# Miniprotein binders against tRNA-specific 2-thiouridylase MnmA (mnmA): the designs that were tried, part 9

Target 1, 344 residues: tRNA-specific 2-thiouridylase MnmA (mnmA), of Desulfotalea psychrophila (q6aiz6)
Amino acid sequence: MIKNITGIAMSGGVDSTATAILQKQKGPVLGFFMKLNQPDYETQRDRVSQIAQKLDIKLEIIDLTEEFQEYVLKYFSASYFKGLTPNPCIICNKEIKFGLFQQAILRQGVERIATGHYAQIHKTAAGYQLHKGVDPHKDQSYFLSRLSQEQLAHSIFPLGGMHKGAIYDLVEAHGFHDFRGTESQDVCFLEQDNVVDFLEQTAEFSASSGNIVMNDGKILGKHKGLHRYTVGQRRGLGISYPVPLYVINLDVKNNNVIVGENEQLFHKTMAISDIHWISQPEREDLLHASVHIRSTHKGAQASVILKENNRASVIFDEPQRAITPGQFATIYKDTQVLGSGVIL

## First folded at step 21 (miniprotein)

Design r1 (from z1 with E25D)
Fold by OpenDDE base, fold request of step 23:
Structure r1 (fold): chain B 344 residues (1-344), chain A 99 residues (1-99)
Amino acid sequence: as target 1 above (344 residues)
Amino acid sequence: SEELEKKIEELMRLLYEILRELRKDYGSPRAVKQVAELIFELIRLIEKLKRTGDPEELKELLEILKKILEILKELGIEELAKEIAEAIKEFRELLEKLK
């Protein structure tokens, strides 16, 4: 192992640039960029190369195009066709960014990789803890909720203790003035606007038209495939009703989109499965924790009833809106990420 | 009915009070899991019952409450057990009125 070299995950954004700057100040670094068959790969590559050159960082490109297709895109499409709403970013982080990409970097003798994620790793006697970034508006810990202890052991998050404003100041102090107004797009490589088009171009596309129905069974119209609809969706229903209607659930068995009023989107309970624990719960029976049901959710206090086979029943203190099957529920104790599961 | 709605609201408050109590260490994780799961099932049933008003769901509610009662007694949570027992009585009376 080449001791004291840090690998830098460089994407061309402000956060990765700041990370590169901060780590270079601490010791020797090597830059890495992922090729994932991005539509604008050449433009991104050139940008990263320019940044690396300006920082005097050697840049290596790691091609994971096939692996991204296998682990992320197939998951993404298959989920929608099952009436589930996937989170490809969580899978990408687990399998690609901190998976195969990290492994490729470590095989070169690098001890750890640094990324521009707004999260914190705390090393304790019991293992590595994942915590929220200190900037509540930039916290990305939700997306890292599937990382293993080994992955955390080989990761550094230099920005986890910083606010976004300080990041801009840092990069500007080093001659990067063009980042203001450019949000590091956590570019989920799939622009949300193109999800339907992407899905319909897949070889697995077999979605059929069905009914849009109320809870009482009243048919209001036809849908163009379940993959076009998500719980809480209001737009694109093509129905006329005296009050606003939302997708309440997807009935895959009957190929129905069930719609209802906004009040019907609120529930106090959900079930989760395939729980991955970053930190094992202190109790084996019941936890009281903050649960985030999507990446943009602020978290809600809940009782989490631990079940066999990495399952749990969740009771929220207050009703939560648009609990969506296929999304990830992330369980927090204060700032600490305990783990995450798939919402059923 | 307005009466049913009121009783359901009261029951919901009681169930959450039980959940808060279960945060304490009783040294019986199995029993805690069992009663908590029953509460989970019951809350889901209540949400359904509010929509359907089905008397059969009210019968199911009573059966779940009875199971909760037994576990609360096992855990020594006497005051909340008494409240559950009263709730059972009240919902039974309502069920008889709906027949």
Scores: ipSAE 0.864, ipTM 0.953, lowest interface PAE 0.5, mean pLDDT 92
Fold by OpenDDE base, last read:
Structure r1 (fold): chain B 344 residues (1-344), chain A 99 residues (1-99)
Amino acid sequence: as target 1 above (344 residues)
Amino acid sequence: SEELEKKIEELMRLLYEILRELRKDYGSPRAVKQVAELIFELIRLIEKLKRTGDPEELKELLEILKKILEILKELGIEELAKEIAEAIKEFRELLEKLK
């Protein structure tokens, strides 16, 4: 194992570029770019290559296209077809970025990989802790909530202690002036961010029309498959009603989209399953923690009742809007990520 | 009814007070988990009850409260147990009015 070399996950973005700069200042680095199902792969590759060249970093491309399809895309499509709303980024980080990609890099004799994620790793006597990045607007710890101790042990997050503004200043000081105003796509494998079109092109797609209904059973219209809807959705319902209606639930059993008013989106309770613990909780019974129910959620205080088989019941102190089955709930103690589970 | 809504609000406050109390170490993780789970079930039931107004759900509410009461007694949480006992009485009276 070459202890002195750090692998850099380079994506062509400002964060990975800053990461490359910072790590290069600390020692020798090797650059790595993932080939996945990016619709603009060639453009991205060229951009990364240019950045690597400018930084005098040797760049290697690792092709994980098939693995991405198997671990991420199948999960993505299958979830929607089950009436669940997936988080492909969580899975991608676990299985691909810090999974197969990290492993491929480590096999080359590199000790650790550095990524542009806004999160922090704290090494303790009890193991590695994952913490929020110091920039609350850029914190990405939620997306890393499924990482193992081993994955954390081989990861570096140089940006975790920095604010986004400082990142721009850093890259600009090194001659990269074109990053300001650039946005990341929510779904990196979709050209037009059209989830519906992507799903309907899959081999597993089968349209099953059903009813759009209210809780009282009143039929307001027809839907063209549950995969087109998520909890909290307002757009694309095709219904007329005196007040704004939202998808409040997907009734998979009856193939119904249940709609209601905004107030009906708020709940105090949820159940979670398949909990992965980065750090074991101090208690085995009841936790009081901040729980994030989606990537954009600011977290809400809750009582987490630990159950058998990595399950929990969650009681929020205040009602939460649009709790969505299939999304991940991430459990925090202050800045520390304890773990995450799938919302039922 | 306004009366039911008021009683439910009071009960909700009480349930959260119990949850806060359960943060203390009682040396019985089993009992803590049991009562907390009952509270979870009860809150879900209350949310349903607010929507349906079904007297049968109110009966279920009473049964859950009775179970909560027994565990609170087991844990020695006497003051909150008394409050739950009073809530049981109040909801029982309300149920009789709704019959």
Scores: ipSAE 0.866, ipTM 0.954, lowest interface PAE 0.5, mean pLDDT 93
Fold by OpenDDE base, last read:
Structure r1 (fold): chain B 344 residues (1-344), chain A 99 residues (1-99)
Amino acid sequence: as target 1 above (344 residues)
Amino acid sequence: SEELEKKIEELMRLLYEILRELRKDYGSPRAVKQVAELIFELIRLIEKLKRTGDPEELKELLEILKKILEILKELGIEELAKEIAEAIKEFRELLEKLK
């Protein structure tokens, strides 16, 4: 084990560049770029290489194309075909970025990897805690809610204590002026804009047209496959109604898209399964916590009833809009990520 | 029914009060889980009932409330148990009116 070397996950974005700068100031670093068969891989590679060269960082490329397909893309496709809305970013972080990619880096004798994620790791006597980044607009702790203690032990988040504005200032001070006005590279390697096209190109694709219906069974139109719709969706329905209608549920059994008014999207309850705990709750029965039902959700106070087999029933203090099966619910105690489960 | 809606609203407030009370340590995690789960089921039922207005769902509501009452008594949560008992009475009376 080469002690004192930090691996830098370099993506060519401002956050990873800032991470590289900060870690290089602390000690020796090695740069790593992940190949996932991105459509613009060569362009990204060249960009990362240029950044690495400018920072005098040795860059190694780790190819995880096949693994990404197996662990992330398959999950992504299968979820939509089941009428679920996946979160591929959470899976990618768990299985690829902090999984196989981290392992590959560690095998080279590196002790820890640094990434540009806006989250914090606190080492305690009871283990590693994951906390929100201090920038509430950039916090990425939701996407890291499935990490194990081992993964956290080998991770560094230098940006977790910083605001985004300070990151731009930092990289500019080091001669990187081209990042302002550009969005940071998404934590997700999947371009969401091409979800439908991607799904329809998969070998497993089998979708049939069905009905768009109201709760009373009134048929309002036809859909072109359930995979094109998610709870809360308004656009692309192709129906006319006196008031705005939204996708309320996907009825896979009957191949129906159920639509309704905005008020019908609000619920006080949900069930979650396959809970992964980063930190075990203090109680085994009932937890009052902040629950985030999607990556963009600000969190809502809820009673979390802990059940057997890593399941829970959740009662929100206030109704929540568009609770979506297949999405992840992340459970927080203040800034601490306790864990996450799949919404049923 | 406007009367039903009002009673449901009052019941919802009571259920959340019970949930807040259950945050205290009663030394019986199993009982706490049971009553909390019943509340979960009841809230879901209420959401359905608001939509359907089905008297059979109101009967189910009463049965769940009775179970909640029993567990609250077991936990020694006397004041909230009394309130649940009163709610049961009120909903029973309402159910009789709807027949």
Scores: ipSAE 0.860, ipTM 0.953, lowest interface PAE 0.5, mean pLDDT 92
Fold by ESMFold2, last read:
Structure r1 (fold): chain B 344 residues (1-344), chain A 99 residues (1-99)
Amino acid sequence: as target 1 above (344 residues)
Amino acid sequence: SEELEKKIEELMRLLYEILRELRKDYGSPRAVKQVAELIFELIRLIEKLKRTGDPEELKELLEILKKILEILKELGIEELAKEIAEAIKEFRELLEKLK
C-alpha cells in the first residue's frame, strides 16, 4: 500500500480550518501548528487543538520561537531603526512558514504541505509558477513573492481558486459557526498592530530626538525617534501648519523627519535591490510589468531595467504615491508573480 | 519658466515613447539597458529640477540627452533619435535665455 499523507498548517483561523476540511476529504492528513512569538499563543494553541480534535486530525506543535526572533523580529526592529519600513510577513513566509516549518514537516515523511493562502500554484514544463488567488479582496500572492521553486513544489494552496464567502459556508457546514466577523490582524506578533509600542519594548531600543523639517530646511518641530514615522504618514506629526503635511522622507544621516505636501509623495522612479525571481524574466535587459509597492497597492505598469547584482531601476508609467524604502516591490505579469525586490 | 515646464512635458512624453520602443528586440541587451538607465536618471533629474528650479541641472539634462542620442543611433532607432536631437536644440536655446 502506498500512502500519501498531506501536512496541514493549522493556525486556528477560518482559512486554515477550511484547508484542513478540504484536504481531509482527499486523503490522510497530519496537522501542524507553529509556536512563534504570538502575543495570544495560549489562546491560539487551545483553539487550534479544539479544531483539530473536532476534525479528528492528529496535531503536532513545532516550536520556532527562537528562529522567529532571529530571522523576523530582528529584521523588523533593525529596519525601523534604520529609517526603513519592513515587511515581516514576506520574511516569515520565506524563512519560517515555508522554510524551517515546512522542512520540519517534510522530515516526518509528509510529501506536501497545505496552507490556507489565497494564491495559486501552477506547474509548467519550465517550473512552478505562483499566481494571484481568484478572490481579489483576499489575494495573498504579494506576501509569497520570495518563495523558491523547492518551497512551491512542496506546497498546496487549496483556497486559491475560491472566494472568501464560500470558505465561511464550508466551515459552517462542518459545524464551525464562530468565524464570521471583521476583526483580523495581519501581523502575527503585534498587539493591535502597534508597531511603536513593540519597538520601544525591545531590550536594544535606542532612539535619538531630532528635527521635523521642510525640504528647504525650515524647522517645524521635533520628533522622538525616526522609528515612529513612515513615508506617507500624516497623523502623529504634532505640527501646526496651514495645509496638511506628510512624511516625505526619513533622513537617517541628519536624524531628520522631512515633511511636505501630498504632491511631493508622487514619484515616477524607484530603485530596488536583493531581487528574487520565482520565474526568470525572458529578457536580461528590460521588461514591462505590473509592479506593486505594498500589499494594498493597485498594480502599476512600469519598465523594469535589470542591473547587475540583483538590482533594478523601475520607471512607472504613472506617478506612484508614497514609495517606501524597506518595503517590497512585487513584479507581476498578468496574474503571475515573477519575483520581488527591496525598495531602496 | 512656463516655457521650460512645457518643454519638459514634451521631453517626458518622448522618453516614454523610447521606453515603449525598447520593448522590441534590438539584439543588444547592453545598449538597451544603457539607454533605459539614462532615461531613469534623466527622469530623476527632471523631478529634482521641478523642486529646486536649479538651472545647473538643466546643463546636466543636456549631457544626458546627448548620451541617449548616441545610443539611439547605435541601436538604429532613427526617428526617435531625430526627436531627441530636436529636444537638445530646444533646451540649448532655453539655457541661453537664462544667461
Scores: ipSAE 0.854, ipTM 0.951, lowest interface PAE 0.5, mean pLDDT 89

Design r1 (from z1 with E25D)
Fold by ESMFold2, fold request of step 23:
Structure r1 (fold): chain B 344 residues (1-344), chain A 99 residues (1-99)
Amino acid sequence: as target 1 above (344 residues)
Amino acid sequence: SEELEKKIEELMRLLYEILRELRKDYGSPRAVKQVAELIFELIRLIEKLKRTGDPEELKELLEILKKILEILKELGIEELAKEIAEAIKEFRELLEKLK
């Protein structure tokens, strides 16, 4: 009998709890919890169930374990074995959270789904725009840069205009007093954040040893697989050298880890591929924009040269450290996310 | 190499001036893309040249500069085209000294 129901993505954390509180004040809601390959699934499920019960929200569990393995875990593993460093959260948002999860929720007759993301959705005459969250320390717009117009149209981000402190005050006012000081940021499928252990336990695991070399070809040691290394890495190289060395590049063709001094990590240029635009740029040739090369990057002004086949050449105004193939470059104009592409 | 480093620094500043100028609308998106991409290639070549000092890389730099000059003239960006022409002359002189 109730129509125009809003779905709430509930995860048991303070942000999803605040989202549920805010949306229930605005109309009828249904709660949804996503089952993936979480190491602590049972504990998280019990917590979400307790929160939903306390808020008088009916909770549904949607099992996407198989789909998470197909869309996210295979991408993650394949990337590392190709010498790339992937971003599983961006793919999970696109394919799972705002993809299959959102679609399953909409099929139950709800109109839109609210999540606890710190980002803003602005509807304009030209379509939906994605903007940074107001709290610069919590902004998550980088991770949402692959969303489609349809995905944004069905989404609500109630926390986008708020600061984290206000979120704690809100949940405490509603009887939740145990969220302060217990935030975790573990990758949801990694126990202890051990990428190497995860990759080596994969049934399709295959890696070969090779050399750790300098740019001039000098061999400094051996490695037991390119998947053990990331551009910019200093520790875990297992070599002796008078000054600190960093992973500069992963040479897949020759199966070499290339190392060098910190200065060799700085570059003015990068190429990106597979660009997705949330908002089409005003020009088809060149734009000057802020480009973020990872989620923790503060952004750097760059010329973005648009090319065929969803590619671009990027020239930074200032050199950038540790540009990492396989990560995403997200293109901003002021607070607006224009889109993102894969770093080559 | 001191002279080469100085002229490379001057060229880099000029390339960024061109990129800033291309932010204006010149009515030729394909020409703007072409010159910007040549600048991208040239910056990458300059980084290689600074490490090696290879005369072959200097020859390729001159070829790219000539292409940039042609497109700047077609776009009507005359002051920067003149500066590129002067850079071509200076790098040609450097190449002659290395023969």
Scores: ipSAE 0.858, ipTM 0.953, lowest interface PAE 0.5, mean pLDDT 89
Fold by OpenDDE base, fold request of step 23:
Structure r1 (fold): chain B 344 residues (1-344), chain A 99 residues (1-99)
Amino acid sequence: as target 1 above (344 residues)
Amino acid sequence: SEELEKKIEELMRLLYEILRELRKDYGSPRAVKQVAELIFELIRLIEKLKRTGDPEELKELLEILKKILEILKELGIEELAKEIAEAIKEFRELLEKLK
């Protein structure tokens, strides 16, 4: 075991570069880059290599293309075909980035992996806690809500206590001046691709046309496959109506897209399943917490009724718009991520 | 319809007051879960009822309220139990007017 070496997850972005700089100041580091069969792999690889060279960091490439396909892409495709809207980034973090990738790094005798995520890990007597990054606009704790205690134990988030401005200043001080104005693309490998195009290229692709309907059963038009639609969607419906209509539900059984007015998108309740707890809640019955229903959601206060088999019923204090089956609900107590579940 | 909407709004406020009360430690997680789940079901039903106006859903609402009432009494939450009892009376009267 090579004690005191930190593995750096390098992606070529400003955040990973800053992470590399900060960790190198603390001790010996090894750089690692994931190959996931991303369309711009060669460009990314070259960029990472240049950064690693400039920082005098030895870079190793870990190919997880097959694993990414198995754990992330299949999940992604299968979810859409079930009328669910997946969150591949959460799965990728759990299974790939902090899963197989981390394991591969640890097997080389590295103790921990550092990433450019805007989140914080607090070690306590009760275990590792995950907290929001201090920059509310950059917080990525939502995407890390499925990490295990072991994964957290082997992770470092150097940027969790920093604001984005300070990160730019840091990398510029070290001769990296080309990052300003570039958003870190590192959040989701799939966000760059047209979801529809990706799905249609899959071997499992089978889209059947069906009806776009109102709740009363009135047919307003035809859809080109359920996978093209998500709750809250307004664009691409191809229907004419006196008022704006939105996708309010996907009826997989009848192959219908159900549309309605904006008001019909608001609900005070949802159910979640497959809850993973990073930190066990203080109570076993009822929690009052902030619940985020998607990555861009600011969180809403809610009563979380804990149920058997890692399920919960959630009652929001205020109605929430476009609660989407398949998305993850992340449960927070203040800045602490308690856990997350899949929205039903 | 306006009367129903008003009553529903009042009921919703009451349900949230109950939820807030349930945050206290009553030493009975099971009972707390039970009443909270009933409230969850009731809120969902109310959301549906607002869309449909179906009298049968109003009957179901009454049944859930009765169950909530029982649990609140068991927990010793007397004031809120009284308010639920009053709500039951009001909705029953409304249901009779719809017949």
Scores: ipSAE 0.861, ipTM 0.953, lowest interface PAE 0.5, mean pLDDT 92

